# VHH binders against Actin-related protein 2/3 complex subunit 2A (ARPC2A): the designs that were tried, part 30

Target 1, 318 residues: Actin-related protein 2/3 complex subunit 2A (ARPC2A), of Arabidopsis thaliana (Mouse-ear cress) (q8lgi3)
Amino acid sequence: MILLQSHSRFLLQTLLTRAQNLDKAVELDYQWIEFDDVRYHVQVTMKNPNLLLLSVSLPNPPPEAMSFDGLPLGAIEAIKTTYGTGFQILDPPRDGFSLTLKLNFSKVRPDEELLTKLASIREVVMGAPLKIIFKHLASRTVAPELDRLVAIMHRPNETFFLVPQADKVTVAFPMRFKDSVDTILATSFLKEFVEARRAAALNTAPSCSWSPTAPQELEGAPKETLSANAGFVTFVIFPRHVEGKKLDRTVWNLSTFHAYVSYHVKFSEGFMHTRMRRRVESMIQALDQAKPLEKTRSMNNKSFKRLGLNEVNHTNSK
Short names: E, the ipSAE of ESMFold2; O, the ipSAE of OpenDDE; V2, 0.75 times the mean of E and O plus 0.25 times the DockQ between their complexes.

## First folded at step 16 (VHH; framework vhh_7nfr_2)

Design R3 (from F3 with R31Y; at its last look DockQ between E and O 0.01; V2 from the best seeds 0.00; counts 0 for: pae E 18.0 > 2, placed apart)
Fold by ESMFold2, look of step 16:
Structure R3 (fold): chain B 318 residues (1-318), chain A 121 residues (1-121)
Amino acid sequence: as target 1 above (318 residues)
Amino acid sequence: QVQLQESGGGLVQPGGSLRLSCAASGFTFSYYWMSWVRQAPGEGREWVSSISGSGGSTYYADSVKGRFTIARDNVKNTLYLLMDSLKSDDTAVYYCTTKIREGDFIYMDVWGQGTQVTVSS
């Protein structure tokens, strides 16, 4: 199977390996950078080999997503609710880092599902304002300190916006891709996604729409963040979508929506790149064979055995 | 419970035609792009064609453009490949495939078992 990775692969491997090999006393001191300048630091000491310190340093996000601690608003609460009580958050974090977690494998050893969520700590922290906003929506309130328009930024060109109200939250994604092939594939995918979702999943899923132009709700956003070449996708989230266990699911689905679309675009592009590579190889082979004539096929428009219209023209009508 | 099952392969003369079918179950078929991929003897897998969830967008490898037609029936959850003007280079095992969301943005590759197409030269 090929899995879409929203977590640090190296961190997950490190966590899994330690959880499986706690009988070996070892010193670990790993420091690396992933995800557009996110620094990670993992430490295990011989003095207490069942303890692992995980430190993360994040780039400075936009002000509407910041707290005084240098973490996004609601980050500490999001960590506690996502990972439970088996982990300690250090205050202050290690020097030079935004966050430090202390994991004790000797008391309660987490399963692979929880370790995968721990390896997604960047997404948990960067998406924390979503959790705050949707907690208030579930209670039909709005935190009074929030602006009308709240930006969530994970990476360049992945900023999306929330417009919180007491009875609903509008979530808008400006979709931008780097080149024209990606843009065409993404636009087609997004139109299909919206239509299929409207037709098939209306009973339990948030409403969804696509537009080539920015929704009115985005008035006042910085012009650079509204640069979209694959249009705008808008979801409307009501309290029923964020009640109980659905809160975490909705937060996760929205925070990873751009990655989901990008994955489908890259999958389709990968097949097109393979086709283009084969086309270039075929052209080279044909040019080499032009010196001696070999396999040349002319188009022939004579009748083929007819395609069965009953087998081809099945209509999915509205 | 996710399954893809191909059928319709066989032996055919050069210039002949075949229709391949792929029955899908265990997932919401209309949400996902579907693809045909083939593997000739002694070669790697080669992408043939892809179709969007609604059927509104279709794509073809240069080697099959104008000869093959991809289609889908979202009521019957069935993908088709209509193959005309077959030639010996089309001899291969043909697979239908997709990537589906398992939940929490984990994606599973789903492949059928394949159907043999043989074009005797």
Scores: ipSAE 0.000, ipTM 0.147, lowest interface PAE 18.0, mean pLDDT 73
Fold by OpenDDE, look of step 16:
Formats: C-alpha cells, structure tokens, sequence
Structure R3 (fold): chain B 318 residues (1-318), chain A 121 residues (1-121)
C-alpha cells in the first residue's frame, strides 16, 4: 500500500534547508507543482531573512462546493489551530495563489515538527471540511449550516460527496478517468478493492461499495458531477471510525483515496505495457530464430541437383 | 452565556421510568442538534441519543433503543429524555450536550453539569 505521504517532501526539505541556513543571506524564490496539481511558492528576501512566505495554489472549488474566500470551509480556522502564533495569513494572498502564509523565524523556533506541519498545509486546508463533519459525527450531530449533500473538490473534476447524518456519513466518489484503458483498469481495481475490504476488515474499517451508477444519496447533485465512467465508490463512516486519533486517519484516507486509485491504475498500466512489450519481443525473437531454419531447409533442397541420367548412353555405339 | 442544565435524575427501581430535562440558554436552541451522553462509574462516555433542531430526526444507541425517547420543546428551550424500562446498566451521569456555532465552521462544545441516574433495587 503506497503510503501517500501526508506532507510535501520537497516543501519540507526546502523549509529544513532554510531553517538550517538562517544566518545566510540567501534569497529564496522557489515555485513548483506537486503531483496532485498543487502549486507552491516559497520566498525569502535578503531584506527580511527571517520571514518566509509560503504561497499555495489550490483548486478553486466549484459552485457546489462549500467555500469561503476561495478556500474550503474551515480552512482558515484549521490553519490557525494547527500552526498557532508565529504564522500570519496574508489577505489577499499573493497573486495567483489561494493562500499565503507568512512565517517569522525570529518568533517561532523552526523545529522539525513545526516545519513538518507547515509542509502539510495542503492536508490541513483540504481536510478542514472533513474534519468538521467528522467531529460532528463523533458527537452524533450534524452541523446545522451544512447542506444535505456536501461537495468537496480536491482536484479539478474530482469532486466527491458527503452526506452527513447524525449516525453516519456517506462518502461517495465518482471515479473518472480520461483514458479508456485506465477506465477499465480502474473499474477492475475498484471492484477488487471493495471485495478485498469486505473480506479482510469486516469489523474495523469503513465499509465500501462499488456501483456503476450514482448512489441514491447523491440525488440532487449537479449532473456534471455525476458522470463517472469507472463507477462510484461509496464509504460509510460511523462514529467508531472517527473517534479520537482515528478521525485524522479517516480524513487522510478519504482525502487521498482518489490519488491512491490513480496511482494503482497508473502502475497497473505500466506493468501491462511492460509485459506486453516483453511478449512482443519474445515473439519477434522466436520468429527470427525460426527464419533461419526455413532458409537452411530451402538451401538443402536446392543442392539436390538431379544428376541427369542422360550422359551414360552415348559411349557404347563405337 | 451559553448554558445547559440537566435535571430529573434520581434513584429508580429496575423497570421504572425517569424523565430527564435539559434547559438550554444563551443560544438559538431550535437551530442545533442536541444529544444525551452518559457516563457510568469507571467507564467512558457513551452516546445515548440525538435529536435534530426541528425534532424531525431522532437517533438512539442500540443499548437504549425502544426504551428511551428523546424529545425537545423549542418553545421552552428544553431537551427531554424519557427513559422507560430502566435497567441497572443505565446507571450513569447523564449529560446534555451540543455544538454551538461561533463562526464560520467554528464550533464550541457545550456540556451540562450532568444529572445522576441510579437504577437499583
């Protein structure tokens, strides 16, 4: 099970390096995109070497998703709670970004724990709505301001849905793939995934199901969001799954589920291609080896020059 | 000030009935889900029942299902728990609780002081 890391490794490394070199008057201006299509920008100026600006570009939530100021609901509070004092949220964020955090190293000790938390900024922000919902679930309540159907978008065209109730939360993932082969692989994978979970974890893990059609719980969702060529995966989360430390784990698992599936599909595709290539190569080799045997048989058949019997008769007449 | 105050607890014989009340103040009562949670001696907190703001949805723990009834009066800002067919295992401190919205997706947990229910012969 590819443990999807909870933090950006590159961001963490960048932060650690900076923390170790605080005395060095080096400017930083790094921009990069993570695999999940999140753009990061880290800036440190010579003028203020103790100030680090971290900008994050998150997918814009669709109209159906709950958002505040371009961020998932609860994100600001989650940031404040997670990072505490020493961080400032810039308003407005840097141009082209959803969030900009200002870290002052003179006020905050940049230890590994803090920097790891900072490197997990995507998780903190994107997981905020889920945390809220599951906190309520843990208390067998529903936030009154939530709609019956809550849409969350972690990536463009990857909207998934929650149906929060007092006794359970239904989480539904429309699974979409661009490639027809990927779609087939994904569908197969998901079916196996669901079956494997049923067999192994009957009592401790959330139940999951697969359907080619949208579950009934998604009634009322925009039609555009209900297109899923690889079907729908549905989890049912109970209070027991979000108690204590389990809450964060559940949030993480659900938040990374699509990425998890995509990764496995890609891996499977790669494997298949490699296998096919090897088979083809093997066949070609076999064919090439078989060709000389035909040439050797054809050459041996040509050498039987029938010595024509005709020359014997002429000598006897004198 | 946001407050919850439980009442109605007491000593009852097995098979008896009690009615717990929780008086709410300092917030819009009808807007929020309400829950009963109990804690037996030496045990952790156990969820008992929840009710939606409107009262249209009710939920019960399996241990109390069919015996307990959660209700609310939004005019009186009062939450109720009707407990029938009480058992010794129902002995606990019963708490009224809710989550109050303080901001956009900011919630505060609110608890009452609890009321003691003792089921004993």
Amino acid sequence: as target 1 above (318 residues)
Amino acid sequence: QVQLQESGGGLVQPGGSLRLSCAASGFTFSYYWMSWVRQAPGEGREWVSSISGSGGSTYYADSVKGRFTIARDNVKNTLYLLMDSLKSDDTAVYYCTTKIREGDFIYMDVWGQGTQVTVSS
Scores: ipSAE 0.328, ipTM 0.725, lowest interface PAE 1.7, mean pLDDT 85
ESMFold2 (binder alone), look of step 16: mean pLDDT 89; pTM 0.898

Design R4 (from F3 with R31Q; at its last look DockQ between E and O 0.01; V2 from the best seeds 0.00; counts 0 for: pae E 21.8 > 2, placed apart)
Fold by ESMFold2, look of step 16:
Structure R4 (fold): chain B 318 residues (1-318), chain A 121 residues (1-121)
Amino acid sequence: as target 1 above (318 residues)
Amino acid sequence: QVQLQESGGGLVQPGGSLRLSCAASGFTFSQYWMSWVRQAPGEGREWVSSISGSGGSTYYADSVKGRFTIARDNVKNTLYLLMDSLKSDDTAVYYCTTKIREGDFIYMDVWGQGTQVTVSS
């Protein structure tokens, strides 16, 4: 599943193919959009075939978000920490983009691990504010620059909020879906998600709850960002949840929570349509035919997987 | 009845090899991702490796890359973990696991009983 992977498959494939063919003089100019919110541009010129420009266009931050030059708080440091010294951040970036990295493959031996990290650039950048906040939580501190309420926007209309304190961080997601069917399915899924975590009685997992109305912790948020038709999901994150390697897992799980819910809603819709078709076909066969004919070699089965924040961590192979 | 049963664990010297097997029954094995997870004494569970239903995609934890190989046989409904160059910190109970669709929005977690791997001098 693409949602369980921490990187863009298309970007990784592009980088791997280029790294395996550095001796070829090729003109590359690939542009594409993923998740309806991030535009990528990969460019290689014939003049400098060992230089690759990777440009990323990110959603505009809301006015309440802490940002610099169109990037989330801490993005530059996160890039430097994650990728080391094998790249250059262009200032200014290429026209129309928030960020441009210049990679010189003649100076850095490319391997799959580095290229996989580069293919995760969206997660590195969009997760940077969470990483800063949770690093401070692990140290029982709060960064002095932060307001009581921090808005995080990973997509234009999917803002979520953090209330950082020295001993805990409250994370609240206003859940919004455009389709009424999606809203109903998402609400049902979210209620089951919360109940399943309670039933598991896992003291080490972050506490979560669901409410049809905005939690009190969101006082002061812009009213338009509190619009939700599938309720509000709240997590409480303690220092134990962000120690060691759990930091990156917690950042990933929270950053992808809305996408995880949306993925399950879309699979549920597909399963329901398939089951409705099978029931109609069965009824037709019972009325019109004595024996159903079924071809085993041509069977197509849909599979559902409940993908939670903990499940994503279990399948990480990087 | 959905079941997973591991076998092939045992005592081995450092640098040795083992082959773990996981027999699956009660579901269409080839349609589901399978994973290996291990738990050392007094530690939490650690993901080891995963493989897609067809076997076309494999993933490994950094601690086992290059030493372990995950494989599956969809005719025999069996998952494998080939472990080479074993170290003392590979000592753990190894579980195979998957999630099986049981309803419109719910998957059932399926875990085996585990097989002990001990690497000691």
Scores: ipSAE 0.000, ipTM 0.097, lowest interface PAE 21.8, mean pLDDT 73
Fold by OpenDDE, look of step 16:
Structure R4 (fold): chain B 318 residues (1-318), chain A 121 residues (1-121)
Amino acid sequence: as target 1 above (318 residues)
Amino acid sequence: QVQLQESGGGLVQPGGSLRLSCAASGFTFSQYWMSWVRQAPGEGREWVSSISGSGGSTYYADSVKGRFTIARDNVKNTLYLLMDSLKSDDTAVYYCTTKIREGDFIYMDVWGQGTQVTVSS
């Protein structure tokens, strides 16, 4: 299971370094992009060395997604719950960012646990809707605020859907790939994935299915969101899958599912290319070896007798 | 104040019937799913049944399916559990529960005090 990193390593390292050097009046101003979808900005001023500002640019939820102030449903609450009183959410966020957090190191001990949590801010924010839904599922209820169909966008063009019910939650992933080869590989992978899970279904894991067309549960979704060239993967989550510590795991698995698939597709593509290259090389070698030895034999024997031009001169003197 | 109060529990013989009630106050009852949960001695809490705010959707645990009926009266702010064909295994404290919205996407779990149901010959 490709351990998709649950936190930004760079952010964590930056935070750890800062925490270790709190006494140093060093200004910090780092901006970077991760996975081409999330921009981070960390700032510490010399005037306030104990104050760290973390700004995060997250993909904007689509109109069909439940959002508040440009953040996923429950994101603010998730932040508050996760980080406690040591953090402040700036309203409005810094320009160009979805979220700005203010951390005061004078109020909060910057231990590794806290900093790791902070480095997981993307997960906290993006997973918030799922947590809400699954918390209700665990209690066999549905939140009154939820629509029949909940859209979640973790990344651009990676919108997936939830249909929350009291006894189950259906999670449907439209799978989209830009490259035709990737699409084929993805489709094959997903079919195998589903089959493998069925075979393993003796296990406590949620069941999944694949379909080339949108499942019926997505009825009413915008047509644009139902285009999937690699089909649809559907999970059915039951209360047993979200009990206690399983909840976070399930949230993580679903949140990273598309990335998981993409990774495997890329890997497969790479493998195929390598294999094809090797095959081609092997074929070339075979062809080179199959070059008939015949060319070496023919060059030896034709001793072209240099017909000496000398003889023609003599005769016509009479 | 948000409150749930269970009633109707008691001693009943196997095969008997009992009707539990849960009186709700302090919130808009019709907007929320309601559930019954039971806890037998020495066991964990077991979900029994849930009903949607409108009452249009009902769900049951397999252990009680066909025997129990969940219902609600939104005018009276009362949740009901009709229990038929009671078995000894149904002996438990029965709780009424819901999740109430306290803020934007903040929910509070609400529980009643429970009512004892004892099925004994």
Scores: ipSAE 0.256, ipTM 0.685, lowest interface PAE 1.6, mean pLDDT 85
ESMFold2 (binder alone), look of step 16: mean pLDDT 88; pTM 0.892

Design R5 (from F3 with R31S; at its last look DockQ between E and O 0.76; V2 from the best seeds 0.00; counts 0 for: pae E 5.8 > 2)
Fold by ESMFold2, look of step 16:
Structure R5 (fold): chain B 318 residues (1-318), chain A 121 residues (1-121)
Amino acid sequence: as target 1 above (318 residues)
Amino acid sequence: QVQLQESGGGLVQPGGSLRLSCAASGFTFSSYWMSWVRQAPGEGREWVSSISGSGGSTYYADSVKGRFTIARDNVKNTLYLLMDSLKSDDTAVYYCTTKIREGDFIYMDVWGQGTQVTVSS
């Protein structure tokens, strides 16, 4: 995944700056929003300069997504596993937040690696359902409380589905784009993405497929969540893909898949605009050199062609 | 309080049969998937078989398909592994294992002490 942000840069900078200045009593009360409606709050008081409270608020999950007290399933265990026992989870969290962590820099002096993981708290929490399901897959079991079909929402309007079994987990992404140009580009990209993975790379990557219609594994899903205009991408995840350190990589790749596709769609739009400009320049050069060949005036739809090219550029530039 | 105890291992001739048992206590046995995992000398753990809480779904490693049968008795809270057509490659310590829920999506791995299976002439 190219150019995708995995952690909050502001949070990381705040944590690093605080860790470098623990000898100074300071008051911090920073509250901000990142990642399409994730709210963060960092608080440090002069009374306890080695203590930092980090609070996170997540967007409301849709009804089909499993959640517990405003947190994705497995979030508490994911936090404990990722950050260890040197950090306290407050119960209840700060008012208005889904989660509050109490960090004590005197008790555990974190290095940059841990601070970077703390700055990824959103990804840890939002990836927790995948981690729970994939930890069971690695053990060839299924968590007893899970339904056959599990809906996951990592970003608004990006619900995707897991069908956990003891020997595999099927992951299906309904792909939706609002712009018709984006939809066409996304569909083309997805078809090439799937074909390239079949032809060139069979190594550690999970197999995938594309279909214009919902796969049978999604039977029973709410029909609104299956609204897709760029088809469905399905990955099959086997235990080998989630053993050891591969678990976090697989969780991250699946969590960012829609953003990955969206990035490549926008990159392709930029490339098309550049190529169209080169073609127009080349055509204008050829027509200028061919002006003597056009000795007699003739009716020509060149203004119609130019209008069409300008219309395409205008709509793509918005 | 949650415990798993294996039994039924021993020395067996190639081509022979054994039945392993795993007695479970301290949890609602019928609610959880159960697995057999084995470890040969000097090797890592190898998953052998899993069975759903109801017993309706069973899965096997390729190395044991057609020779081993996993079963459970939810009245006696006992997991079984019926091993047939045993080979020297099946020599290992066999463990029963599961993941037990401790809270909202918090799981504890539970392992038995293991039972030795040796396949030798």
Scores: ipSAE 0.223, ipTM 0.696, lowest interface PAE 5.8, mean pLDDT 78
Fold by OpenDDE, look of step 16:
Structure R5 (fold): chain B 318 residues (1-318), chain A 121 residues (1-121)
Amino acid sequence: as target 1 above (318 residues)
Amino acid sequence: QVQLQESGGGLVQPGGSLRLSCAASGFTFSSYWMSWVRQAPGEGREWVSSISGSGGSTYYADSVKGRFTIARDNVKNTLYLLMDSLKSDDTAVYYCTTKIREGDFIYMDVWGQGTQVTVSS
């Protein structure tokens, strides 16, 4: 499984650089977008060189998703738990952002571990609902405040669903692609993916299935969310998959599943194009090498007089 | 104060029956799933059974399925485990446990002190 980076490298580098130069009265005001999904804003003022403001713009959860103040369920708690003392959540966040964190370097030692955690803020926030659900699963319970069907949106048009039960959690991914070719490739990939997993992971990995239609477990979901041109992938998560350190891994795998699929589809497309090009090139080469059999006929020496282009000009003067 | 207190454990012969009780206090009992977990000597904790807040849903480990029955009385704030056809392998400390909401999506694990169940001839 291509380990998609769990943190923003640019954010981490920015934070590390700042931490190393705390004594330098340098103002920071960086804004950037990562993966066309998350916007970051890092700000340090000259007046307060020890205060760093990190603002994050996350996709707005859909109405069907459990959210609080525009953040995924449990996000605030996840932040508090992850970062502890020394971080403040600003309410309201900076304009245009979903979340603003205030870090005081005078109160918190900016070690690499802490800064790496901070650079993982997207994952912390977006993974919060899954962690809640899987923590309960690990104890064979369901959180009382959860609906039968929980929608999670990590990215626009990438809403997936969880059906939490005491003994299992069903995770269903509607797979949507904009391009028709991508859709075909994705469908094929997903079928193969499911088959490969059945063959390899008989006992340790969550079961996976593919269907062209929405699974029954998604009954009651908004119709708009159930459109999937590349079908539905369904995982069944059991307590054994979320025990101890496995919990975070499972959260990560599910959170990055759509990205994983998209990556492979893109790769496949590229590969196919390359292969097609090579085939075409090879065909052209073969055609070029195909000596016209006809030249071996001993066409007798008839001296094809090169009718010089010059003679056509004369006749139209009368 | 949130508290769980197990009772009803004891010595029983193989094939015998035992009824465990867990008295809950300090929280809205009917709002939470409850579970029984057991720990045999030298082994890790093993999930035994869970029941929803309303009592409408029950779940069992394969090892106890068909022999144990989880129940609750929400008026008495009491969780029960009816254990029938007990085996030597059922010997363990049995714990009552739940997750209680302390805040917005903050949960605390709550455990009782446990009650000893010994199945021996």
Scores: ipSAE 0.479, ipTM 0.822, lowest interface PAE 1.1, mean pLDDT 86
ESMFold2 (binder alone), look of step 16: mean pLDDT 88; pTM 0.890

Design R6 (from F3 with G53P; at its last look DockQ between E and O 0.02; V2 from the best seeds 0.00; counts 0 for: pae E 14.6 > 2, placed apart)
Fold by ESMFold2, look of step 16:
Parts: C-alpha cells; structure tokens; sequence
Structure R6 (fold): chain B 318 residues (1-318), chain A 121 residues (1-121)
C-alpha cells in the first residue's frame, strides 16, 4: 500500500542483474552507503547461488523517535505487506545491520516490479510508523505500544510528531532552516500554504495551521526539537482522511511534507541566486567596459558566499 | 528475567562529579536505545539523556548539556552516566530505562529501581 517512488538505483541494478543471471554461479559481496545515511550489503555465495542476503543499516534515530531493535515502529509489518512471501527476515540481522532479508530466488521468481519495490526498502521501512498509526485511526483505535507523543524521524533534522488518539491524530512539524534567508522564505511560504488551504475550505481536507510557537500538544518533547525558526505547522487527521485508498496518500503527503517545503524554499532561493548572479555578471561586464581600475575586486567570491552564489546555475536565465 | 540495576549514586558537594552505572541482563543490550530519567522529590520524571544501540549517537536535555556524558559498554552490558559540575538542582533519583520489543507491535517498558543522587553542601 506504500507508494514506492524513490529507489536505490545501484540496489535495483544489482538485483536485476542477479535475477537475470540465476543460471551462473557467482560470489557477490557489495557494501555501500547512500545519501550518507543508509548502508546496504548484498551477499550471494557460490554454495547457495539462489539465495541473496540483503542487509540494511538505518541512521541512528534520536531519542524522541520510536525505534526498537534499530527499526522504526511497524517496519516488519510493512515489509511483509509490501513484499509478500518468499523471503525470510533474519533474527538477529547480520552483525552491524538493522535488518537482513534472505531472498530465495527458487521460491520466488521476482519480476521487475517486485525488484523495484525491494530497491525502495528504505522508504518502506521509514514510512511504517505513520501507516501503523493511521491504520489504527481508521479503526478508531490507538496501538497499545505507542507513547502519547510519537516522534517520526524520516531524515536527520527532519523529525516531526504525532499525537495519536482514537478519533484523531494531531501531526506537528517543527520547521527549521540553517540560513536566515531560507527561514524568511520558508515562513512566507508556510503562511501562504496554510492560507491557500483555508481559502479552499474543503470539508474533506485535513485542517492545517501555522504558529510561531510550539502547539500545546508537543509538551514533553525534547526542547532541542521544539526550537524551530520557521514556526510549526499542524495538521489534524480524522478517520475519514485515512479510510480506504486515502491511507497511502495521507501517509505520503505527511512523510514528504518537509521535503515539499524545502523544495519550494530551494526553488525560491535558486531563483534569487540566479537573478543575483546575472546582475553580478552584468556589473562585471559594465566595469570591464568602463575606465580602468587600480584594484581587483573580489565581490563575486566573498560578498556572495553567504547567499550560496556558487550553487546558482547561470544557464537558468532563459 | 529482564532486569536493569542502577548503582553509583551518593552524596556529593556542588561542583563535584559522580558516575552512575546500570547493569542490564535478560535481553540483548546492544540492540536497544538506553535512557536515563530522573525524578526530583515531589516532581514528575524528567528525561536526562539517551544513547543509541551502537553508542554512536547521544542526546541530552538542555539542563544537563555539557555537564553530563552518557556512555555504554556493550561487552559488559552496562550503561553509564558521567556527571560533572553537579548542582543542587541535579538532586534526584536516577533511573535507567529502555523499551524492548517482544513482537511486531508489542513492547515492554523496563525500568531499574533507581539510585539516589544528592548534591548538598
């Protein structure tokens, strides 16, 4: 039920190549890290060439995140529901990893669709807590293992919180940005985002609000996580928002919300940097045509380093 | 039987140092986050610090940052809290705690008996 949009390209190619060459005896022992946060290990031995071991090491969650055995809440169920039968989850996982799957290609003949889902295992595992919480909300229950305040760490520094109840789940996003320009852009975007949803005034959409201060529902969270510089966005999710096919959409929308905001901030910042770079280049051209100057200016390098000038694509002027 | 047992508490002067230990048994210690929580007289419990299963990530409440250090020894199955620059506000019973998984959606809270830390002149 989880939509698999981002997959590891290297993992997918490794799985496809192995699945297409099952008739050949091979030894594989590949280990790598993606995005500086997830370690993968793929192992195949010549003694059992139809067996593939896939091990994953997830980033260490902060103490406010629900993590047991090094896995997010509900990860095992999400794996079972997404991948079906024909694999074994090893307990314990291979040393140094959070999760090890043993896939027997003799039992399960994976097609490209299944292999693509396997290559998305990071997203399947990291999205599991939301799905568990919202499945219970759809049944108007609360999972007995949950604390009142559940932290979801999708990526480092992108922790958000759920307050699950039988009749609603409050979801709160502390929004933090490193740069004061990013903070201003994010705050402006978030206020517009909330206002646009209010103006649309649909009774089927989750309510959304923005506040410069932490909502009362976040009492008890570590203060480090509450020191947001772009305010707090709060959604209230009712059972009607997670019934039927809406479950996966709501999980996706919430799990990608910080990335969605960050994208728009970076797009707005990139547009500003492009305009600034074009004006600097125009100024340099005008100065080259003017009277000779005694001193060489370093304005392009020094004065614009704070604004991230080196990241602007000057071909973007069209 | 799953057990946590704290030790190392005692009476210290303000500005002093103390090291707490928490011996773990009955579960695979190296697989779990471990936390210290304290309770001052007449008050609720306050989270103090947490450490990842590997020991690679540590987290602290603002009230103790820079003064306390959490550590673990996964060979000895022991959690530590090294407390420096102690203040009277640090007077509390200190507990080690964790949540261990018994099934896909079943967890057990495990708490020690606590060790008293008293900071007074």
Amino acid sequence: as target 1 above (318 residues)
Amino acid sequence: QVQLQESGGGLVQPGGSLRLSCAASGFTFSRYWMSWVRQAPGEGREWVSSISPSGGSTYYADSVKGRFTIARDNVKNTLYLLMDSLKSDDTAVYYCTTKIREGDFIYMDVWGQGTQVTVSS
Scores: ipSAE 0.000, ipTM 0.184, lowest interface PAE 14.6, mean pLDDT 74
Fold by OpenDDE, look of step 16:
Parts: structure tokens; sequence; C-alpha cells
Structure R6 (fold): chain B 318 residues (1-318), chain A 121 residues (1-121)
């Protein structure tokens, strides 16, 4: 299982470095963008060396996604739950950011656990809607604030949908790839994935299905969101899948599913290319080996008489 | 204080009918999903039915589907469970339950004291 990193390594390193140098009057002002189009800004001033400001720019949720104050549904709660009283959410966030957290190191010991959690801020925020939905599912309820169809966007162009019900939650992933080859590989992968899970599903994992067309559960979704060149993968989550410690695992699995697929597609592509290259190389080698040792036949000067192309005078008869 | 109070349980013969009620207080009843959960002796809690805030959506466990009807009166702040064609296997303590929002997506589980339903010949 490709352990997809659950936290920003760079953010973690930055935080760790700061934590190690708390006694040093060093100002921090770091801004960077990660691959997922998330921008981070970490600031520590000399005036307040114990105060760390972390600003995060998250992708804007699609219009169909439920958001509160520019954040995914439940994000504020998730932050509060995850980080506790040692963190303050600034309202408004810093300009250009979706979220600004204020950490006071005088109040909170910056241990590795806390810093790792902080470095996972994206996951905490983006996973919040799923956690809410699944918490309700565990209790066989639906959050009253939720629409029939909930859209979640963890990454640009990677929106997936949830249909929360009291007894089950349907999760549908439109699978989109830009490259035609990737699309083919993805489609094949997904079919195999689903089949493999069916075979394994004698076990406790959520069932999944693949369809070239949008599942019926996505009726009412914007048409633009229902285009998927690699089809749709649908999971059905039951309360048993989100009980106790399983909840977080299920959230993680679903949140990383698209990335998982993308990774495997890329890997497969690479593998195929490598294999093809090897095959070609092998063929070339074989051909080179098959080149008959041109016996240096001493080309005796046999004067290849230019067989004069006798002009067959096609007599234009009548 | 947030409170759920179940009533209407009792002894009934197989094939009989009962109507359970759950009176809600201390919260805005009409905003929340409501559920019935039952627990048979020596068994774990089993979900029975759920109803949406508006009453427009109802869900049932397979074991009770077609026999039980969940309903609500938002004016009276009361949840109902109509139980028809009762079976011995329906014998349990029936609980009314909901999740109340205390804050931004902070939910508190609320349970009633339960009402005993006994189906016995």
Amino acid sequence: as target 1 above (318 residues)
Amino acid sequence: QVQLQESGGGLVQPGGSLRLSCAASGFTFSRYWMSWVRQAPGEGREWVSSISPSGGSTYYADSVKGRFTIARDNVKNTLYLLMDSLKSDDTAVYYCTTKIREGDFIYMDVWGQGTQVTVSS
C-alpha cells in the first residue's frame, strides 16, 4: 500500500527547525507552494518569538461543495479537535490565504507529535467533511446540514461525490486523466482493482464498482462534473466500515484514492515504457547479432553491366 | 437540558402492534435526524430506523422493513415508531437517539432511557 504522505514534509521540517531554535531570536518568513496547489506561509517575528503564524491557501471548493467561511464543511471543528486550545484561528485569515493559525509555543510544547499534526493541516481541513459524514453514518444518521449530494475536492479536478444516507454512504469518484494513454491504463487498472476487491471482498472492506457512466446516485450533479474519461468508481460505505478506529482509515483511504490510482497509472506507464525499451533493445541486439558476418567476399570487380532499360516503345496503335 | 423520553412499550402478542413515542426537549427537534435503536437481552445495539428532519426521508433495517414505520411530529417534538406484525425477535429495549450539534459540527449523542417491548405469546 503506497503510503501516501499524510503531511507536508517541508512544513514539518520548518516547524521542527523552529522548535529546535526557540531560544534563538530568529525571524521566520517562509512561503512556498506544494504540488497540490497548496500555498503555505510560516511567520515568526522577533517581537513575538513564541508566536508562529501558519497560513494555508487551499483550493477553492467547487460551488457544489459545502463550505463554511471559505473552508470545507467541518474544517473549523476539525482544527479545534485536532490541535486543541493551543491554536487560534485568525479571522479573517491573512490576505490571500484560506486559513491562518496562530500557535503560541509558550502555551503549547512543540513536540514532534504536535508539529506533525500541524504539518498535516491540509489533510485535517480537507478530510473534515468526510469525517462528519462518517461520524453520522456510524450513528446511522445524516448530518442535517448536508445536501443529498456532497462534493469534495481535495485537489483541483479531483472532485468526488458523497451521497450520505442513514444506512450507507455512496462515494463516487469521477476518474479523469489528461493523457490518452493514462486514460487507457487507468481504465484497465480500475477494472482490475474492482475485480480484485470483489475477489477479496469476502472480507471487511467496502465494496466498489466501476462504470463508464455516472452512477444514478449522482443525478442532479452538474454536467461538468460528470465527465470522466476513465469512468466512475463507486464505493458503498456502511456503518461497519466507520466504526471506531476504522473511521479514520476509511477517510484516509477515500481521500487518497485518486492519488493512489494516479500513482499506479504513472507507475504502470513507466514500467511499460521500460519494458518496451528493453524489448526494443533486445530486438536491436538480436538484429545486430543476426547480421550475417558479411563475409568479406572479395568483391571481384564484376562490372555490373547496366542493363539498359530498353525503352519498350509502346506503339500507340489506334 | 437536552432530553429524550421514550414511551409506549409493553407486552404484546406475536402479530400485534405497538406505537412507541419519544418526546424530545431542550433542543430544536425539527433540525435533527432522529433514530430508533433497540437492544435485545444479551445482544448489542441494533439500528432500527431513522427519519430526516422534515420527515421526508425514512430508513429501516432489513429486519423491520415493511413492518415498522417511523414518523415524527415536529410541532409536538415527538418521534414515533409504529410497529406492526411484531415478532418475538423484536423483543428489546427501544431507544430514541439523535446527534445534536453543539457547535460548528460538534455533535453530542443523545439517548433516551429506553422503553421495553416484549413480544410473547
Scores: ipSAE 0.014, ipTM 0.316, lowest interface PAE 8.5, mean pLDDT 83
ESMFold2 (binder alone), look of step 16: mean pLDDT 89; pTM 0.901

